# Designs tried in a protein design chat: VHH binders against NADPH-dependent diflavin oxidoreductase 1 (ATR3). Part 2

Target 1, 247 residues: NADPH-dependent diflavin oxidoreductase 1 (ATR3), of Arabidopsis thaliana (Mouse-ear cress) (q6nps8r221to467)
Amino acid sequence: KPDCFLKMTRNEVLTKAESTKDVRHFEFQFVSSTIEYEVGDVVELLPSQNSSVVDAFIERCGLDPESFITVGPRETENSSFSEEMITQIPIKLKTFVELTMDVTSASPRRYFFEIMSFYATAEHEKERLQYFASPEGRDDLYNYNQKERRSILEVLEDFPSVQIPFDWLVQLVPPLKPRAFSISSSPLAHPAAVHLTVSIVSWITPYKRTRKGLCSSWLASLAPEQEVNIPVWFHKGSLPAPSQSLP

## First folded at step 18 (VHH; from q3 with S57R)

Design r6
Fold by OpenDDE, look of step 18:
Structure r6 (fold): chain B 247 residues (1-247), chain A 122 residues (1-122)
Amino acid sequence: as target 1 above (247 residues)
Amino acid sequence: QVQLQESGGGLVQPGGSLRLSCAASGFTFEDYAMHWVRQAPGEGREWVSDISYSGGRTYYADSVKGRFTIARDNVKNTLYLLMDSLKSDDTAVYYCAKEGDYWDSPYGFDSWGQGTQVTVSS
């Protein structure tokens, strides 16, 4: 369960127009409860996924976005809904996918490919999936999947004969996780507000695909007027993630 | 808990060689690609190299190509960086980094060690 919800009140570009980098200053205000924090503390934000991608995923998997589902307990504690809510209250499938399943920014692991092979109806696809799932194919899998930063959807699109039951997908698809950012503001200076300085992440893959960080790009796309409520978690300490200055 | 511990750094003359090691624990080592990154004084972090699960695929920054070799021993849960023909501009703290599943950065690190200092000076 989130500690609280934030909404964006400012989205300001800090970098010069001629710069290749996009660094932004974000300001948020507390929507629900105010959490005590210090400068340098970490806030984790649960990003929203691109709705079109989510729709595409649902369609690719032959699912009904408007159907209601109930799910069992998840291992992840950092969902927008409490575990109890997830298990006891029916939720629309689309909403569930949007909030809990990372179909846009997480690459599937080897085991995903193994399971895919069991649900492939085209022999050539099955063979390739088996190869990727094998020790012999691991390095090629790295090149295909990790280096290109392929999403779950993209991988499924590459293997159109694969139809995985939803109950398996729920287990196999990496959960949507919040992303950590260092808080750049002090509650002393800015009461009831949280400021973040965020480098908007974008890079080119070996096959010349443009990839973007899910959360940073999502934040960049937000306008204060949208009044989007963002689930967040606060933690003490420094951000463990590498510097965003990496190429 | 994921733990990464770098070692093998030190002072070396230009043209010299060093071998860095990274001891990994707290996760299934062979299931993750591993990286080396470095940070020079006053500079940002720089990606150096990465290696696939079995070591069959390796990648290098242009600045270290032909001089550095990344390797791994999945039995020993250890990552290596062989550094030859070291230059003054190779001076940095070198970090071992574990690749994650989520792409919030170009390299998707989710964990790294405390680093080991490499100083190249005459």
Scores: ipSAE 0.758, ipTM 0.904, lowest interface PAE 0.5, mean pLDDT 91
Fold by OpenDDE, fold request of step 19:
Structure r6 (fold): chain B 247 residues (1-247), chain A 122 residues (1-122)
Amino acid sequence: as target 1 above (247 residues)
Amino acid sequence: QVQLQESGGGLVQPGGSLRLSCAASGFTFEDYAMHWVRQAPGEGREWVSDISYSGGRTYYADSVKGRFTIARDNVKNTLYLLMDSLKSDDTAVYYCAKEGDYWDSPYGFDSWGQGTQVTVSS
């Protein structure tokens, strides 16, 4: 469960026009409960996925976005939602995918390809999937998948004969994870506000595809006028992971 | 809990060699690609090399290509970086990094160690 919700009040580019970097200053205000924090603390934001990508995923999987589903609790180390958030209460399938399944910015692992092979109807696809899932194919899988940063959707699109039941997809697809940022503001100077300084991440893959950081690019696309409520979690301390500014 | 611990750094003269090691624990080592990155004084972090699951695929930054060799021992859960023909520009803190699942950066690391200092000086 999120600690609270934030909404953006400012989206400012800090870098010069001639710069190859896009660094932005974001300001947020609390829309629900106010959380106490200190400058340098970490806030995790749950990003929104591109609606078109989610729609494409749902369509690719032959699912009805307007259908209602019930999903039992899933306990994973990377789960963004507590057991209380995943209840037996019916939820719209599209909403569930949007909020819980990262179909945009997470590369599947070998096991996903293994399961895909069981649900492939085209023999050539099945064979390729089996190869990727095999010890001898693992390194090639690295090049195909992780190095290229292929998403769940992209992988599924590459294997059109694969039809995985949704209950399996829920288990296989990496959960949508909140992204951590260092808070650059002090509540003393800016009460009831949270400021972030964020490098907007974009890079080119080996096959010359443009990739973007899900959360940073999403934040960059937000306007204060949209009044988007963002689920967030606060943590004490510094960022444990490498900076997004890593080249 | 994921743990990465680098070792093997030190002071070396130009043209010298070093071998870095990274001891990994807390995850199935062979299921993840591993990376070396470095950070020189006053500069940002730079990707150095990565290696696939079984070591069948290796990649290098242009700055180290032909001089550095990345390797791994999946039985020992250890990542290595053999550095030959070291240059002053190779001076940096070297970090072992674990591949992550998510695309938050070009290399998507979700864990790294404390680093080991490599100093190349005459």
Scores: ipSAE 0.849, ipTM 0.949, lowest interface PAE 0.5, mean pLDDT 92
Fold by OpenDDE, fold request of step 19:
Structure r6 (fold): chain B 247 residues (1-247), chain A 122 residues (1-122)
Amino acid sequence: as target 1 above (247 residues)
Amino acid sequence: QVQLQESGGGLVQPGGSLRLSCAASGFTFEDYAMHWVRQAPGEGREWVSDISYSGGRTYYADSVKGRFTIARDNVKNTLYLLMDSLKSDDTAVYYCAKEGDYWDSPYGFDSWGQGTQVTVSS
C-alpha cells in the first residue's frame, strides 16, 4: 500500500511558451499522514490513466466496467491495494483496471501476442500474431510494438477478432507502476509539502504518432482545484533511473 | 537484478576504431531490445543506437550513421558497438541500456550500466 496520499496545490510551467520543452514545478501537500523526507529523496507516484482509454479497453474486451470482480494478487510490491484486499474484497472492474493494469503506457510482451493468436478468429490476424510470436517475426514485432510504443489497447484494436479472457489479461497486461521523481523541496523550507520539478515528456513515434509520458502528462493535466489524491511511496536516496528524463 | 557492464572504451585518434561491449545479466537478454547512449562532457545523454531482440533491426542516430554498428550476441548476453571513423565529437561516456516495457521517455529504457569512457583525441 502507499505510504500516503498527496494532493497537488500548484502546477506551474517553468518553461517559456515558445519553448519546445515543458518543464513544470509541482507542489503537493500531504492529505493525511506526513512522511519524513530529505531533499533529493525519491517519491514514486501512481499515475492515473485516462478514463476514456480505460473505458475503451474495457469495451474492447467486452467487459462490464460496473461489474465486481475478485482477482488474486499480482507479485507486485507497488500496488495501490493490499494483497488481502485484492484477494478477498470484490472490486469494481473499472477500478481494478484503472489502478492495476497499464493499458496506456506499456507495450505488451511477445507472449501477449502468442496468447492473442490463440484467441484470434480471423485467420489473417491469427497468422500475423503467430508471426510476431515466432523467432523470425520478433524483430518485426519490435518495430511494430516497442518502437512504436503501442499500448495494450492499441494492439487489441489492431486485432479486432481477438477476444482474450479477462483472467489472461490480468496476467499479461503490464501492471500499472508508480513513477519515480526526485523531490526538489526540503521539508525544512516547506513543511508538510513536496515539490517536484518534472519534464513533461512528449515525443513522436516512427509512424508519427504523438506519445506522452503517462505520469508527467497526467500531472501536467491536474489542477489543484480537482483535489486529486495521489498514492505515493517515499524512498531514500537518488533516482534509480531517469525514466522521466529526455535523452 | 539487472546488471549491465560496459567495456572497451579508451583513447583513440581521430579516424580510429573502437569496439565497446556490454555484458548483461539479471534478465533474459534476448527478450529485450538494447540501446547505446552516450553523454559528452557538459551535455545531456544522447541516444546512439538500438537493436531489436535478435538483431534483425538496428537503428542509429544521424550523427553516427554509417560509422557505428550495433550488434548483439544473445548466447553470450553481450551487446556490442563497433565504432569506426571516430571523431572528436564522439568523445563521451557510453552506456548500454535495456529497453523497458513502459514508456516514460522517447527511448523507454529502464536500466543502464556505469558506462565506459571513449576519448577521441589527436
Scores: ipSAE 0.853, ipTM 0.947, lowest interface PAE 0.5, mean pLDDT 92
Fold by ESMFold2, fold request of step 19:
Structure r6 (fold): chain B 247 residues (1-247), chain A 122 residues (1-122)
Amino acid sequence: as target 1 above (247 residues)
Amino acid sequence: QVQLQESGGGLVQPGGSLRLSCAASGFTFEDYAMHWVRQAPGEGREWVSDISYSGGRTYYADSVKGRFTIARDNVKNTLYLLMDSLKSDDTAVYYCAKEGDYWDSPYGFDSWGQGTQVTVSS
């Protein structure tokens, strides 16, 4: 379903060592197939999640990573038999989580806490979750969850009596999504290559924990000698630039 | 379709005050934390302030703490930034931003307004 794959060929730090910012220049080459892009285009890259965190999530939820599941949209019922059969191919649970569920860099939504309260067996956990889901608890939920940048796994670990069925987890865990970057190279100057200039996203939370953006920190961790194929999508046009020239 | 429209900017003398507004539509406003972010000429974006769902929690960058006040009206679906004791360093385009679930950009924003210019001259 990606347009093609890229592999990294260069990872260069652009900022000074004493700088508070970390900005990188990345270079990529196409893998197997090439796509022509134009000046002003955007590329979306699908990041990889830390495998040990994915494993911890699966274990915490009492799931079998080697089991096979079939997930497909209901609208496929009108497809031809050939197309439906391709869409409904069984996949390992672990592979599904790795590719489709953001368990490492997204905070749960408020409804997730409401559903957790239904599946909590410890009374103090159930009461706390009900509070977070209520109008009276919303601002405290913001502090606990979104402002602190808690992940799905961190929240589940804070409420150990909660055991949510996988069907609910698929619905409620934010999907792993590609991240968009403006292409900094011209195909005229750099044929069959894609260059990006990326700020590595990190911040300190109110409880003084360091958090990093999934895609930017993952890209920064890649070495050119690694043969990692990155799924990508190309789009026409540029990302919005919020600044305008002043008179 | 999420829409955020800032207003209330303008030219002001140092020490002056302005009130910025952001009209929001296309989403359930009270379900999202909201932010103000600014961009000075030739510089990157700087987070200014954010406010929780009901407005009970507010946070400020050190550079504006004590001078700026963020507020929201969930009946009118409007975000405000009350700016007092303005300095030349506050000159920037000010953007209203809606918080999202993902951390890849600063503060996890998923929607932005067009911005309103604030100029503190002399």
Scores: ipSAE 0.486, ipTM 0.795, lowest interface PAE 2.0, mean pLDDT 83
Fold by ESMFold2, look of step 18:
Parts: C-alpha cells; structure tokens; sequence
Structure r6 (fold): chain B 247 residues (1-247), chain A 122 residues (1-122)
C-alpha cells in the first residue's frame, strides 16, 4: 500500500538553544527500493504512536491488548446483509490500535459523545454527554472538545463511568493518518535520499494545555542509528520544480 | 468535493469597513466550526477568528478583537467576517477554513479556499 519505506539517517537541530522553537533537518534513505521524485514534491509519512499511550487507551477501555480480533463491517440487525465477515485474518488488538486508531492527536465527533451517553453508568456523566450530543449543547461541546484539541483518550478520562464496546471504538475513533511534508532535497545532489526541514510543532490551548503535533514530535524522537522503517507515499508538487531547494 | 469560495475583499482606506463572505458546499456546513485565517505579504498564516457550530461561541485573535465580527448562516451555508476600523496591518489574503479533527498543528484545518485580497491603503 505504501509507495516505499524510508529510514532516518540524520536528525539535526537547526534552531539555537536559546530559541523557543525547534526546527530540525532530517535525512532519510530509501529502504530496498527507490522512488523517483523531484524538488518540490511532497512525501507523506505514517507516524508511529507511542506504545505507552496506546497501552493507556487500552487499559482505560477495559480491553485485553493481547487478545485477537477480526475486523469487518457490522451492518444492521434484521437487514438483508449477511453476518459474514469481510476479513477472517485475526490480528492482535494492541497492534490494530497502534496502526489504525488515532487516540492522541484527533478529537472525537459529536456522535461519539452520543454513544458514550448510552454506556455511562454515572447519571451526571450521562446527562452531560446527552447535553453535548443535543442541538442545545453543540456550541458548548465545541468549546469543551475541539477548541481544547481534546484527544479521544482525554475525553474518555473525563467520563470515567463510560465503558464503550470495542466494536463502537473501531467505528468512532478517528483513523491514524499519514502527514505530508515538502521535500527539500534534490535527487541530483542526493540521489538515494530524502531531506526534510520540519518545525517541531507545539502550542497552548485556551485552558493552558500544551499540545504537540504527533508526527513532528515522533520524528524528533528518532535516532539515526535506529532501524525504524517508515511507510511513505510520494506526490507530485503542484508548482514547477525549482533549480534547487534550500533546507 | 468540499468547496469554499471567499468574496468581498478589496481596497479600503484606513478606518473603513469590509464584509467578507465564504460560500460553502460539499459537506454538512452546520456540523463544522469555521475559521478565518489571513496571510500578509511575505509572512506566515495568522489565525483570525473561529465560530462554533450554531454560532453561539466566537473567538478572535487579540489583533482583531473588538474590530472584527465572525458570523455564520447555516441556512445559506455561508460564513462571514465583518471587518471594521481597518488598519494597514490588516492587509492580507483572507482565507475561509473548515475545521478538521486532527491536531498536528495549531490550526488543524482540512479544507480552505483560494482567499480574497484585503488591502488597506490611503
């Protein structure tokens, strides 16, 4: 599915120590095969989620990380659709969460709060969730959830009586997505390499929470000597290729 | 599929007013918060304002608070920015942006328009 894999070969801080910003120069080499690209093209990288964060999500939801699951669509009861599963190859629950469910950098939608309300056992939590899911509560939901950039895990922690079945979590937790970066290297100067200049993103929410971008922080945490193969996709840039890009 | 079309920009003298509009299509407009973002020549993008789903909550950058008003019409699927007491520092391309759910950056937008130029000059 990915176009190829990259492995990091350099992680260099470009900003001075006195700066409040963190900008890095990353270099990658192709693993096994190369992909043709031009200056100005875009590469998408699939970030790796922190295993301890995934473990915290699984524990909060009362799930067994070592259990095996089979994923397929569940239509509706009494429909004409059969109960047959689309895939019958089992995978470990922890592996599925790690690769497909964004539990730290994405916010849930309104319907997630409605489903939470059905699985809340504390009455005050159920009432608040019902309010958030209602037309009257929608603007307050925005202030609570999206404006604060709350993650799925953070929302679940705020409503401790809620225990959602895994089938609902699979449907409602936002999928883990690749992130796009402009390529700063020229294949003429660096024929088997990809270079990126990346700002390590952080910000403060209205309630003074510090947030960091998942992919940029993950890249900053990688050491060049580690053997981490990063799945990537290449896309042509929309602008003419320049003579040479600077980092 | 998602389309955002800004309009209402132009040249105005300092102290003047403008009303920007953004026509939205290709998604259920009322289910998403909407934002205005601007980019001055040679500068990065600056968040200006956002508005909640029904319009009951509005937020503004300090640089525009008290002078700009964000509004939405969920029947017409249109976002507005009413700009009063314009200053030369307000000169920029103004973009309408649809919120996303992923917070890889402070803005987190998944769609934005072509922009409309606002120029505040004598």
Amino acid sequence: as target 1 above (247 residues)
Amino acid sequence: QVQLQESGGGLVQPGGSLRLSCAASGFTFEDYAMHWVRQAPGEGREWVSDISYSGGRTYYADSVKGRFTIARDNVKNTLYLLMDSLKSDDTAVYYCAKEGDYWDSPYGFDSWGQGTQVTVSS
Scores: ipSAE 0.590, ipTM 0.836, lowest interface PAE 1.6, mean pLDDT 85

Design r6
Fold by ESMFold2, fold request of step 19:
Order: C-alpha cells, then structure tokens, then sequence
Structure r6 (fold): chain B 247 residues (1-247), chain A 122 residues (1-122)
C-alpha cells in the first residue's frame, strides 16, 4: 500500500573528499502519479537489503531460496461449503525475505532467544540462550545483542546448532520497515520532484565491527541509470521519524 | 503512543547540581534501554548516557563521566539523570530517548521527548 513510487535522478556528494563524513544530496522524480507535499514534510522510503547477506541468512537457516511460499489461509479446492475463496499468490522465498524481513540491520528481541533455545541441539548453546532469556541474564543480553548492534544473521551464526522453522522466523524476525526523511525541496521551486539531504551513516561497535545504516548506505549505492522504483509514503512533518530524519 | 516527558531543568550556577526526570508511557519501559542526549545552542546533538533494561549497566560520554549518574525506576516508568559539578558547557536542552531495535544510526533511537532546558551560568 505505498502512496507512490519515486526514482532517483541525482546522487551528489556534498562533503569534500578529505572529510570523514559522507553527506549526499538526492533528487527523485515521481513515477506516474504525483502527490502534493510541503517543504518539511516527511517521506518514508522502503530500503533494499544487501542480496549477499539475504542469501547467507537463507543458507544459514537451511531454506531453499527458489521455493515458493504462500501467505494467508490455504486454498480448499475440494470444499463443500459455500465460502469466499481467498486468493493467494505464491511468492519466491528469497523475494519474501528480501522485502519483508530485516535480517541485516535489526536486532532480535528476548523472545527470539527463548525460541532459539528450544531449537538448539548443542547443550552449551541451549544453556546460554536460556540464560539470555531469563531475568538474571537480561542485562548481559543487552550487552551482547543491543550494545554490539548484532543483526539477526549474526546472532544465528553465533549459535550454529539452532535450526528455527521458517514459520517462527516469519513471526520473530523484525519486519523490514521504511525509513523517514525530511523533504528539503519546495514543489514551487522543483515541480514534481523530491529532494533529500542524507548523512550516510557508519560507526564502529564495542567489539570493533563496522556498521552501516541500511537505508542511507543503500541510497548512496544507487545510480540514476539503474531506474529503481522506490516505494514511498508521505506524512505531515508532525509525525515521528527515525533518528536519521531528526534535526 | 510512546510518550516521553522530561522535567527538572532550570538555571544553576557552576558547580551546582540538578536532577532530571523523564516520565515514560505507551510502551513496556523495562524492555528498552534508555538514553539521555543533549543539544547545546547552535550545535548538534551529543549523546550523554544510557542504561540497560534493569539498570545493571550504565554508560557515559567522556565529557560527563564522574559527574553525572543515570538511573531508572521500572515501577514508576521513570528515567533519571543526576547531574553534579555542573559546568557552563553543560548548558543544553536535555532529551530523553528510547532505544529501538533498528540500527539506522549508532544509537537507534525510535522516540524522543520534547526536552528540558538546563542553563549553567554565573
């Protein structure tokens, strides 16, 4: 249910080559439909995830990326009852993961660790997961998981005996969500265009791992000639926004 | 839905003390790390401190270590910042921030309060 699609028309580095910061000016044009907005309104963009990381997640979980899955109630072709059929369209498992499950930039919650413990076959892994899920282990879980900014994939790789069924993964892996940015363009000055000024975010964790902001780094990697249609939603500037869109 | 309301700011002389409070609602407070962030006039935001779920882990920016103490009360759903030995460069608006699970930035804040002004002047 996106409001419309945008395509990138410009990707300009604003910071000087010697700077450690990377700030970009992005320009977008509407694809077909135009939505009215005011300067300072917020646009949400749905990012793409790194395909190689998605592939690694699928392999780690023992899943077939080319298999097809369905969402919703099962079709019952032999039903004797008069009932409305719910149409289901099979989708490729890899496509479903890429679009709906944040395997690269979100950390799991405590319940994920509890469920992992039920599917661990190595006793030392099961014991550690049970500890993390307990009240006594909660602050240690924070230090392991949140302070290090561990992703779903990184947690699964630390506990290699765990094999969670896909149904649980769909329920517990954080959903891939749009990221919000303040619009810097005026439609009076730039008709049918949306401009953003975005800091490309990177940082080092306590264990010296490099992290990158998912949406900002993805946008920086796009070029106008790729003609990627980006799903977007528009909001008045009074709505809450992710930290990247904060003043 | 998430609401964060800071209070306790004010005017104080250098060397003075203040206690900031942040009343939280609209989420399960004990399930999230909480942070204090400040913004001095004409400057960007500076992370000050954070505290783990039960309060057993606390972390501070180098600029405030030894002078500030973060605490939380999970029964009252309230976050605190105890500030001692205040200096002129501690003058800022202080914000309470809720940590989320998405790491689009180093701190991953998904909600902010409106802030409380702390002014340290002679």
Amino acid sequence: as target 1 above (247 residues)
Amino acid sequence: QVQLQESGGGLVQPGGSLRLSCAASGFTFEDYAMHWVRQAPGEGREWVSDISYSGGRTYYADSVKGRFTIARDNVKNTLYLLMDSLKSDDTAVYYCAKEGDYWDSPYGFDSWGQGTQVTVSS
Scores: ipSAE 0.551, ipTM 0.815, lowest interface PAE 1.8, mean pLDDT 85

